# Ledger of designs, part 147: VH-VL binders against Cytochrome c oxidase assembly factor 8 (COA8)

Target 1, 167 residues: Cytochrome c oxidase assembly factor 8 (COA8), of Homo sapiens (Human) (q96il0)
Amino acid sequence: APERGAERRDTAPSGVSRFCPPRKSCHDWIGPPDKYSNLRPVHFYIPENESPLEQKLRKLRQETQEWNQQFWANQNLTFSKEKEEFIHSRLKTKGLGLRTESGQKATLNAEEMADFYKEFLSKNFQKHMYYNRDWYKRNFAITFFMGKVALERIWNKLKQKQKKRSN
Short names: E, the ipSAE of ESMFold2; O, the ipSAE of OpenDDE; V2, 0.75 times the mean of E and O plus 0.25 times the DockQ between their complexes.

## First folded at step 9 (VH-VL)

Design m6 (framework fv_ebronucimab)
Fold by ESMFold2-Fast, scan of step 9:
Structure m6 (fold): chain C 167 residues (1-167), chain A 123 residues (1-123), chain B 111 residues (1-111)
Amino acid sequence: as target 1 above (167 residues)
Amino acid sequence: EVQLVESGGGLVQPGRSLRLSCAASGFTFSSYAMNWVRQAPGKGLEWVSGISGSGGRTSYADSVQGRFTISRDNGKNSLYLQMNSLRAEDTALYFCAKDHLEFYGSPTYFDVWGQGTMVTVSS
Amino acid sequence: QSELTQPRSVSGSPGQSVTISCTGSSSNIGSGYDVHWYQQHPGKAPKLLISGNSNRPSGVPDRFSGSKSGNTASLTISGLQAEDEADYYCQSYDSRLSGYVFGTGTDVTVL
């Protein structure tokens, strides 16, 4: 419920900010998009009585998030670098400067940019395929652990209920 | 926290047998696949054998197939490598290594390694 | 049995960049299995350096980076330092062997 407050940029009376999770939160919080990956990080709540299984699930989710963040940060940096190199190369071939007389960045038309996007996507097809494969594997593992945690919680509640009924 | 400690290495004559052990602590041993990796003096790393968390699946490098047997005792948090018909080329430092993801069921990477136990096969 | 091929050695001066290649086949890297990298200092156990082609574990400097294309993976060490002198091994999984495979190893010397 209050998670949307974490995305707000202004400082509300509640003290919730876009950059910091609230003190003593009992819920996971979503941060602002990372500058390089454009993905929103999740700040995980850690309960005081976290079981070893719950800890492993949380660490797996954290590791998967870090993997995702790094993949897309690297991909976006590569895209930006190659796009800039492509534009500079094409402008040089035309004998044009890198900036207009008004100081704006010189741009290529949509037809020329389409060539870059086609080349970039083709070049990175294999990389994206492997990313999807790894995401599937990680999602399967996370789902499996979520099931295990759910069963552990049900079992513990049943044991607690049985103990209360016996005594 | 998470630790692996190998033992059982030593000097052994060709054709004899030796059993290595790896004691695990700090994690739910039965949930992770375990591996043996060896390194001959001055040489590179060679994967030897792997075993699933339950012990239901095992795999071996061609160089040791039929001679070595990997096993585990989840109640004792211990991994074993039974080495039979030892050859001079089996001389190496033997490492115990843990797969990263619990219950993953697919290949991952080795996040925890022991310090190794030296096996020397010579007459 | 090393199924992945690495150069025996690479060298560079402090502050330079070096790249180590790791070449596999259709049953391992070519089948899309991830490549992981380990650093081993003399007399020590290997330490995980890069996982999942390009993911850097906590505590590993950002000078280390990994990439993969087709049958070949690469580890790049930028801003070489004396402590980077070590052996480096790539690792993947091989579907034909139903097991892990390591690279031949590369000795990095900082001159």
Scores: ipSAE 0.000, ipTM 0.451, lowest interface PAE 18.3, mean pLDDT 80

Design m60 (framework fv_ebrasodebart)
Fold by ESMFold2-Fast, scan of step 9:
Structure m60 (fold): chain C 167 residues (1-167), chain A 121 residues (1-121), chain B 108 residues (1-108)
Amino acid sequence: as target 1 above (167 residues)
Amino acid sequence: QIQLVQSGAEVKKPGASVKVSCKASGYTFTSYGISWVRQAPGQGLEWMGWISGYSGHTNYAQKLQGRVTMTTDTSTSTAYMELRSLRSDDTAVYYCARLPYRFGTSWFDPWGQGTLVTVSS
Amino acid sequence: QAVLTQPPSVSVSPGQTASITCSGDNIGSKSAYWYQQKPGQSPVLVMYYDSDRPSGIPERFSASNSGNTATLTISGTQAMDEADYYCQVWDSSSDHYVFGGGTKLTVL
């Protein structure tokens, strides 16, 4: 059988608090915006006694975040590249240089850029539709597992109440 | 459509250096990273490192730190892996594989065809 | 730092279920990936994110990852499944991708 000291040490809440980021008091924490996606990553807190079902939920949420981060990093890169190409093309058509008289990057006005934004959105409509479809599928799966975890926690609390009543 | 094509087999003497290339096609090179994995004859897979297609940022396996250098040429969508101070136990098939540009939990897909590097006297 | 242990070989008869394990301390807290490698060929991703199947991979491939063991399961095993199988995880403590030692699946 395990010693009482070992049992107390194994079940002590202080072990849990020891593994938490100090600034976030044992909760999920939000990092700075990613350089490429411009989205803030969530760093998930892992409790010491995480159930297999809780692990599945956390991993699904982490995987969904990585997928989401990668999509937006790629989209932002594509947007920036095509925007610069569009600006250079229009400046060349007008016979203008790529730099202003003061040495800054030459830009187009809002009216001229409206054409680019419309074309970019139209060109990427199907890609964004598939992204939204997959995002909803992932959210459904996350919600489903959140429900399973909630039911597990309710069941465990009910079992604990029954044991307390019998003792 | 997505393809990684590697340079041909190399035979080197101990102490020499080898540089393997990996040419990517069918996707936006700068949106993904390239990882290098080697496999000694009859042995398993060993991760060597990763390079960003966008920034050129690298992360190397600790065991190879100081002997390996990974680079990219975005104009040709090509990644390179150079291994220096070659030893007989560096004899292996060297693979490049596509990896999400973000370093972390990830998968390798697709893989190049592999480059056999033989180190012998 | 992390070490993944796979059995060196697994043998099954055609049509039977093959089970390939990948053991590592608390591997269930990490995402596991699986690769198939046929002789003279490059590895091919067959399972990602513990249990998700990439497009083109037959439905008879499935996987799980819990506790200290990740498992690749091939139901109705066919001769074409004969290959070496490798598991892989990311070890955040060492910033390292770790591969298992590989399992040779033989279908006889």
Scores: ipSAE 0.006, ipTM 0.554, lowest interface PAE 9.6, mean pLDDT 82

Design m7 (from m1 with heavy chain D99E L100S G101P Y102F E103D F104Y W105L S106W P109H H110A Y113I; framework fv_ebronucimab; at its last look DockQ between E and O 0.02; V2 from the best seeds 0.00; counts 0 for: pae O 8.9 > 2, placed apart)
Fold by ESMFold2, look of step 10:
Structure m7 (fold): chain C 167 residues (1-167), chain A 124 residues (1-124), chain B 111 residues (1-111)
Amino acid sequence: as target 1 above (167 residues)
Amino acid sequence: EVQLVESGGGLVQPGRSLRLSCAASGFTFSSYAMNWVRQAPGKGLEWVSGISGSGGRTSYADSVQGRFTISRDNGKNSLYLQMNSLRAEDTALYFCAKESPFDYLWGTHAFDIWGQGTMVTVSS
Amino acid sequence: QSELTQPRSVSGSPGQSVTISCTGSSSNIGSGYDVHWYQQHPGKAPKLLISGNSNRPSGVPDRFSGSKSGNTASLTISGLQAEDEADYYCQSYDSRLSGYVFGTGTDVTVL
């Protein structure tokens, strides 16, 4: 028996489509920056009657976010580590300690630091090229699935309109 | 060579706990969702639990919800299943399985790599 | 609790075509969720055979094909070989269970 439907009452119109309840959040939302990646995570809303295609889109977005955060967290840590190692190596070559006579951390000038940035980019060129390629693949796929979901929703609304005409 | 190796199975009494491990090698473990699938002797496959690549999302079959906990340690390339309050019906060969790469055109995931399984027997 | 329904067994002679059905419900295959197929030889782990209803992974012979319509998916083995003797399982997602679901399994025998 359909007692489950009869026992549940809601004020939302149940006519042509299921809507997100009024005045409740029905949207993805953005959280604070991640400690390691500095990217803001998206907390994805899961609709009550999510279609298989909508699930694929949501999973793709979730997996892309995880992949992106993992990449930048790893790159940020590697950058910081190699920057400090470069500074320490150059200070040793110049016969300088890690701190000045005043106790301040010894530094390199802008031209010396530019050498680090060039070396880091050259060393990581291939990795960033593959990241960019995968980033484009993922974003094209997201756009593709968004289009498929939009078409699905249009066809569902048209089918619902045709059913009401026959009743 | 891509491998998944399960361990931690054994004979236990009902109501006790057991922890399964799955060691992964030959692929970037953190990039893929992982699942546990079990097979009772002479029976078919039953999905038990799944976990996202990062470990931030988990899911469970109704038969194990609240009793089993899936987890992963991406630093050790290891997947785990903590099984509490074990019952006779949990007796099975437990496989770990890797989800396939996401198909960017079709959004397809399947279980493309499986371990050989570890046997869990729950009996008095 | 629902499983995808498969025939218990199917038999064929070498060179024949056999088809294994996988019937679900409106909460899984009927809603449009993908169906995947696995082959399992005795004493061995399952092996992915078909993904996404009809996609053949690298290394899977082209005699294996899959399709899906309505609540039913089908795996066809065209030109049955002795090595195809195994158990076959379909798998999908079920929205009511919020999880994966496997078929009951089909024992394929090569005569």
Scores: ipSAE 0.395, ipTM 0.746, lowest interface PAE 3.1, mean pLDDT 83
Fold by OpenDDE, look of step 10:
Structure m7 (fold): chain C 167 residues (1-167), chain A 124 residues (1-124), chain B 111 residues (1-111)
Amino acid sequence: as target 1 above (167 residues)
Amino acid sequence: EVQLVESGGGLVQPGRSLRLSCAASGFTFSSYAMNWVRQAPGKGLEWVSGISGSGGRTSYADSVQGRFTISRDNGKNSLYLQMNSLRAEDTALYFCAKESPFDYLWGTHAFDIWGQGTMVTVSS
Amino acid sequence: QSELTQPRSVSGSPGQSVTISCTGSSSNIGSGYDVHWYQQHPGKAPKLLISGNSNRPSGVPDRFSGSKSGNTASLTISGLQAEDEADYYCQSYDSRLSGYVFGTGTDVTVL
């Protein structure tokens, strides 16, 4: 009996975006969509004279990005798996094979798939509510820190102008 | 009085099936999601499965996925756990647990009501 | 199976304060999911002690308090009493598991 190879549950690798911007870049870079999360990673520039507030903002953005990447990578894997299981289950119930007579992958109709999507969304409703709650909290914090950084930059510019007028 | 009463536990051999039941009283059963939580002898709590109030949504721990089926009959105020392909590792006290009302402000679900549990022993 | 990490045991004298930690990861506590706490006496079912990080159900004494920071939640028992000798479990939700997760449990002993 051939040993059914243990399907290595491809756990979404902790999606550290392999996108590396050029070392000499002085700005943020947006990478291509991640293959698991489908989210575009941002590589954040670190200025030489980064203020503590700017650093906090950057770290918060980075952590939020990583959180989003992990969430959606796992969600997409779950979706893909459950979709396939649903299709297989429905085909089996219909007495249909996984492949058509032409050798193509058997598919369900749009109505049947609509049932899957409805069920999937319903099943994951709580998960999405938790996600949305945290998403809003994180983005509110990011926005707040962005405002603080903007004020700090304005203040620093004003101080520099005053020094230039006094000399 | 709000109460959950588990039944159906017993001694079974590996590979066999067992069906647990939980009878609910004292609350609107269909309005609350229900869960099974198990505790192996001298071990901690392990979430097993959950089902929505309507019964339309189910979830399972990886340890029982594909082997266990959670269901409910809201007309009978009853929760069920069909356990197939039982293993020695499934030996535990199985609790029926009610989810608390969802707090939309805090986004939380706790298990506010528990049964006394029913013992499942899987042994050769 | 992913579990939240708790100390195996905590002990204190009557009237003292003890704290139980519950450490998770970025997929559970660190993702902002709430933490709940349960008390379990020997041979009894778990009882909800703290809901939503810090909320006490009716009938739970005020000596029990919960907090959460980062990937760690904490249960504090102030004014420890003999009746507080029990097992304590934290619980949260894990996005990777798409399900609930419990802590490893902590045995609280009153000396």
Scores: ipSAE 0.013, ipTM 0.570, lowest interface PAE 8.9, mean pLDDT 86
Fold by ESMFold2-Fast, scan of step 9:
Structure m7 (fold): chain C 167 residues (1-167), chain A 124 residues (1-124), chain B 111 residues (1-111)
Amino acid sequence: as target 1 above (167 residues)
Amino acid sequence: EVQLVESGGGLVQPGRSLRLSCAASGFTFSSYAMNWVRQAPGKGLEWVSGISGSGGRTSYADSVQGRFTISRDNGKNSLYLQMNSLRAEDTALYFCAKESPFDYLWGTHAFDIWGQGTMVTVSS
Amino acid sequence: QSELTQPRSVSGSPGQSVTISCTGSSSNIGSGYDVHWYQQHPGKAPKLLISGNSNRPSGVPDRFSGSKSGNTASLTISGLQAEDEADYYCQSYDSRLSGYVFGTGTDVTVL
């Protein structure tokens, strides 16, 4: 018989820290921050009697987590890569004009690095704006489904009380 | 145009391995869960395996668990199915299928786009 | 594995209506999981016909309709046409299997 839902996580994505929930867990678990995205992953427990509405909420939360983690992992890698490329290019340019020791790492001053940060932020302004828009949309949807699940659970409790009284 | 094209099928002996590929185009591949569905000659559809958009979550039918591995390369817009320890019962046309967007109006995700399939024949 | 139960075949004449049933259990349709329907012509890939019990994708004629009650979903084809001759499959999610499950399939013949 299958132990978990169709969305069970058998393999961690490439470049993302692995997260393993405790054995026989009946609750969601929050792990340590991912080394690439710096976000704390949540591993969702799939109950055997999960309702369709609960499944929709769980899938939305899982998809949002993965989307969010991919965005920040990619953003952090892009930042690190472009920073290295910027430093390398500036040092190459100075190497043509100035003498530099082989294997010696030259440092750019704060004013030069400020140029990089300013350019990076400007270049990625629209990307971050679209991220924030989608992040808010996803959180509104999650809140909406959380409300629907809460109402479903209240209704089920009321039904159980009614059955208990009539029996 | 949204398209899925499978490849990698062929004639293979029992106990051997085969790797199927599915090339996706016309949509943001990383945003959608993908699935493999097979159909034995003259028989019905059987779900084989699924993978989330990021590749972080995978699932398998009991009949293939431990033998097949689903994976994806979002940079190449490609889905894969590594099939090990093949049996005569694995003989089928293998389709890749895209799940519809997560949308409360559409329910639990239908398979909205299908490839044409790639035939795998396991025979000695 | 468990499959959703469909009749092996249904037949009708042009202009008539036919209904295909898809019966599941408490772990799938009975729990309220949505049912999707696919049409497959010989030698071709399945095509999504009905999603989420009753919704038609763009390009699907309004002759096709879906419904669900209890453990059973139904696909109704009104005004049967020769081009509707195909295999039809229902699909849902099964919580015990933690995976997707297809129906046994129904061959629709237009006589």
Scores: ipSAE 0.060, ipTM 0.645, lowest interface PAE 6.4, mean pLDDT 82
ESMFold2 (binder alone), look of step 10: mean pLDDT 92; pTM 0.947

Design m8 (framework fv_ebronucimab; at its last look DockQ between E and O 0.01; V2 from the best seeds 0.00; counts 0 for: pae E 4.2 > 2, placed apart)
Fold by ESMFold2, look of step 10:
Structure m8 (fold): chain C 167 residues (1-167), chain A 121 residues (1-121), chain B 111 residues (1-111)
Amino acid sequence: as target 1 above (167 residues)
Amino acid sequence: EVQLVESGGGLVQPGRSLRLSCAASGFTFSSYAMNWVRQAPGKGLEWVSGISGSGGRTSYADSVQGRFTISRDNGKNSLYLQMNSLRAEDTALYFCAKTDYWLEGSHFDIWGQGTMVTVSS
Amino acid sequence: QSELTQPRSVSGSPGQSVTISCTGSSSNIGSGYDVHWYQQHPGKAPKLLISGNSNRPSGVPDRFSGSKSGNTASLTISGLQAEDEADYYCQSYDSRLSGYVFGTGTDVTVL
């Protein structure tokens, strides 16, 4: 399960997508990155002749996407907040202001920031372990249902082939 | 054109039930979280309930928890609010509103015109 | 029920600037959640005015601007016009309540 990178924007992104989905679509399609999670959402097509099994697979895929989007949106917000708190605390200890004279946020050097990254990873270790477990569980279930859908489609084609021969 | 049209409002007695509907058009309904927001006469906006695009997650304001149930039918492009055990304080204009995915920090970009619910004691 | 605090009313003459404050708490704006702004004319549905603290959607005049610092967000209307007379609401998300929160609303009057 690939993790979206540890680097985050310093401010929360706008929640407005500028991409306008097609008015009519006959296929799944991928939208622009979500402002909070920075993940590209899939917009699922619902075919008219979707079987109950195909419907279950589509719903599972969408639920998994929503869960994943929410996790990374929350993690990105937490990372940004805790990063700023850490920088503020260390700058205060040094007797420095929170902003440079140019108006940009004051920062710490790479060695100082390494302490933050270690603390953040350690603090969030259990949360990420639960996320990885659930991600694996969800992807296993999706793969299992994909296999069942594939078998259903093969058998339906076989029935049609036999019917055409007898007709 | 993106539209949300609410219906099902009316006058009801306290303790009774009412079901609101919201018909959506002009966008891929199942891709977006949907919400109910209400406004009592002469008062401000109050978020009531929200539901994820798949319908797998729901959330409620404390004032309606346990009494209201949000649901959606993605095949009919419709959002619903089942309102049970109605109280006089539930009297309001009820809007349905669209947000991006069920994600914290989002905004309401499309609103309906609202349907009026009056609960007279 | 938590709400974000706004002034009850603000007024200005045409051409003047008006600023509306929106103050929250550590569980909403103070946690880093964005603030969004809505304009509502009488008898109409709310309309998104500012998203993500400072972004103007297409069709919103550039005289509207937003900012956020600490627990407080601000909406500024520069060059006030008659059509700006309306109610204005801020909105954020509150982690303690696991839900959206609106401001108390501000009635803007153009004198």
Scores: ipSAE 0.215, ipTM 0.692, lowest interface PAE 4.2, mean pLDDT 84
Fold by ESMFold2-Fast, scan of step 9:
Formats: sequence, structure tokens, C-alpha cells
Structure m8 (fold): chain C 167 residues (1-167), chain A 121 residues (1-121), chain B 111 residues (1-111)
Amino acid sequence: as target 1 above (167 residues)
Amino acid sequence: EVQLVESGGGLVQPGRSLRLSCAASGFTFSSYAMNWVRQAPGKGLEWVSGISGSGGRTSYADSVQGRFTISRDNGKNSLYLQMNSLRAEDTALYFCAKTDYWLEGSHFDIWGQGTMVTVSS
Amino acid sequence: QSELTQPRSVSGSPGQSVTISCTGSSSNIGSGYDVHWYQQHPGKAPKLLISGNSNRPSGVPDRFSGSKSGNTASLTISGLQAEDEADYYCQSYDSRLSGYVFGTGTDVTVL
């Protein structure tokens, strides 16, 4: 019914659902960690009179967040998949079943898992190195534009003050 | 009220172009990824294209890559699909659908009613 | 692209349970991507029914449930009712295609 749909539009119930910010927010909002990336998303407030420079900064921050979310979601899914494959392979090599006699998942000890972590990090070293380079480049650009926005706001305040004095 | 309204569909000849629009209301448009999903008459759903909240990232189904261009105007709360070199197989009801700000692994939580595109001589 | 396989049709009587399977591959469901389910009545837009394998959005009856194991996801409708007569689609993400994939769709008939 229309009445029920309207009442539920702004409120997400408890569970593992994605963050939904309040309607017509006047501030940026930070959500819970994403299921796949484990990163907290930011939902950006857009002022009615946003300057072109402020828009460019917001878009850069949004794009950086999107890039970062996709990278870590993919990396975490790959890690989980390869970890399960490694565990299954090692258990098979030892002649052990994938389940214990009590029906629980069979596991490897910390010493054996260290081999997997070494292989995973080594295999993904170049990928993570490029990610870190891009992450620093993006944060440098964001910082630079934040500085430009700050200067614009100072200049606008000075212009407003001068106009008040001339009137 | 969270709402998506598509427009721009119609009858078009093969090889021609058409531009679809989707007007969004009731949510912070720029914070969410938007998508086009189509459904040929009597057939199933096919994802066509997606665009991130900022507009900085786009993706396309192989069937439309190089022919369609997705774009958005966050100041107007509007999503667009520029469809070039149209083929008979592009005949479908085109839905506008909302996901999260990033494009991978999400579900489509809000859908429009769709706009019908018929490619026929 | 319909990369996920569903049965073409499933039927049941009022009050019975029906289950719809959705089978993918290593590049989508097998890669750990969640499966989502949509209900579509004739002439209407799809409506989100299940998100993230098993979560029900607000307003969806608890007789709808979802699960996932390996390369296959399932939607179960218990206490089947006349209004459940609709098309049902599963959806996931495919890393090979770098895009979303839908199931072939299942027509649920209430006899």
C-alpha cells in the first residue's frame, strides 16, 4: 500500500542491509563497514549553491571512494576464495577429510596458514603496490583541492565584507 | 517518496539513435550508482549499463559496448542513456534502477516503471 | 545476458511450498558474490524480494526465504498464495563480464 511504502522510505530495519542516510541531510554521513570491502562509506551532502570547485572536490572524493570500495571488495573476495582452496588442497594432500568426525569444518594450524599468507601477499604484491601509489596520488589531489576550496571560501568572505563596506 | 521515472522511448528505425532519460526524486541522487536494465517483450531481464554516483566510472554489457553511452546530471537528478546504431534486438522495455554508490555486487533496490523502445522498420 | 540458470516454470497449490534454484559459475556465484531475488507481476516493474542471499526487505512476507551454497542459490516460497503467481529472477555479479547477470527467470503458477 502507498501508506506503508511512504512510512518505510527513510528507515532501514536492523540486519545486514546497506546504509541508507536520512532524507534531505545537511551534513555528510558515514555508514557502517561494507560487507565486502569492510570500509565505511561516506554519503556526501550537496549544497544548493555548490561552487564548480566544490563540486569537483566532491566528485573526486566520491570517485576515490568508489575506486577504493571496488578494489577492496574484489581483493577480499579473492582472498576468501583462495584461502578456502588452499585449506582444501592441504587437507587433501594430508589424506584428511574436509570435515571433522563431529561434522565441523576441518582447519589448518597457524604455521600452515602462514604459507598461504606468504603466497597471497607475494602474488598480490605488485597489485597492492600500485593500489598504494594511486591511493596516495588521489589523497594528494583531494588535499590540494581542499586547499583551493578553503581559499575560495576565504576570498568570498573578503568580497562579501568589502561589498558591505562599499554599501 | 523515492521514485524513478523513465522517458524518451518510442519507435525508431534500425541504425538510428535514441536518448532515454530517468528522473530521480526522494533520495540523494549523487550518492548512488544508477543502472539501465532492459526486458524484451516476453523475455527476461538483461543488465545494460551502470554509472557510479560521481559519474567517474561506467560499465556496459558486451551487447551494447561501443554503441550506448550512459551519463548523469546530478544537478538535475537525471540519468541518461544515449543509444546509437540501434538494432532490432535492442527492442525492449528499459528500466532505470538504483544500486549503491559502487557498481559491484549490489542489488537493485528501486526500479522505475520503464520506457518502451521499439526498433523496427 | 542470462548467465544464471533457473527452471523455466514451477507450480504448486495454495498452502504448499515451492523452491526455485539459481545456478551460476565460478566467475559469479562461485566467486562469493551475493545472490538477490526479484518478483515481477505481469505488466509491472521488478520488485526486490531477497537481498544478500537471505535478507528480506521491509514489507516482504517471511514465507519468502533465500539460501546459497557453492554455485547455487535457492528461493523458497512457503504457504503459496494466489498473489505469488509471478516471474522470479535471481541476480548476481560476474567478474569475467565485469557486470551484473540475471537468471533466465522462473514462472510460478498457483494451481
Scores: ipSAE 0.042, ipTM 0.668, lowest interface PAE 5.4, mean pLDDT 84
Fold by OpenDDE, look of step 10:
Structure m8 (fold): chain C 167 residues (1-167), chain A 121 residues (1-121), chain B 111 residues (1-111)
Amino acid sequence: as target 1 above (167 residues)
Amino acid sequence: EVQLVESGGGLVQPGRSLRLSCAASGFTFSSYAMNWVRQAPGKGLEWVSGISGSGGRTSYADSVQGRFTISRDNGKNSLYLQMNSLRAEDTALYFCAKTDYWLEGSHFDIWGQGTMVTVSS
Amino acid sequence: QSELTQPRSVSGSPGQSVTISCTGSSSNIGSGYDVHWYQQHPGKAPKLLISGNSNRPSGVPDRFSGSKSGNTASLTISGLQAEDEADYYCQSYDSRLSGYVFGTGTDVTVL
């Protein structure tokens, strides 16, 4: 009995986009859409004199980006898999082959696919509610730290101006 | 409700292997890094291992490096800890713990009730 | 040292204030990593008490407060109550270990 090769479930690789921004760039870079999540990754600039607060903000943004990439990569994979299973199941129920007479992949009509979308959305509703809640929480935290970093930068500029006036 | 439930603990002899499981519910499991934290009887908390949401990155305490393997099945909302070459010093209550962010600088906002592992001759 | 240093025990009378210190090093608290605090009652799982040095989660009483300065974090319990009798742990991240670190734990007793 041939050993059914364990289909390596391609765990959605943490596709850090291989896009490396130029070393001399002083700006954040936006990469092309990730092939799994369809989200554009941001490569965050690291200043030479990054403050602990700036570092914290950068790390929080990086973590949030990774969280989003992972969520959508997994959702897209699940969606694609369930869609294929749904199509195959419906074609089988209809006594239709997986391929048309012309050798093309058999597809369902728009009405039948609408049923799939409704079912998929209903099944994943709670997951999306949790995602949205967590999305707001993370973005609120990022915004809060952005404000703190802005205040720190203002304060540092004021101190430098005072030192220049005293010399 | 957000919940973590550990299982797979028990009595084992030194040098044997054990696999712990943690079932997650009430949140988007695949979106969060997960951790194992242990507590020896009458002792403090010790971080054991962590894994990213995708499972692509793992980290281990020096005390378990090379012996323990953390993994996850996001389709089953499950976290695992494969423990090999068990020692008496590995005797502890093992907690599954969710991080709020990535492995760096985060806190553990959700904990399971733990599963007891006893390594004895 | 792989652990953050806490006092072994702290005691106070009902209504008093007690403070628990958590001392780290340049590779953890001193490097700018946040300190988090957990409360653990006997036979129970740890509960998050303070996140991000001073943030109090919902459901945590306002008598609990956290602070951080240099390599040391502090948890203050004001108006100590009988229900506050528990073990308290600080937690941070250590860049040398590339992992999380806990404090040695502090047993808080209410006299």
Scores: ipSAE 0.020, ipTM 0.658, lowest interface PAE 3.7, mean pLDDT 87
ESMFold2 (binder alone), look of step 10: mean pLDDT 92; pTM 0.941

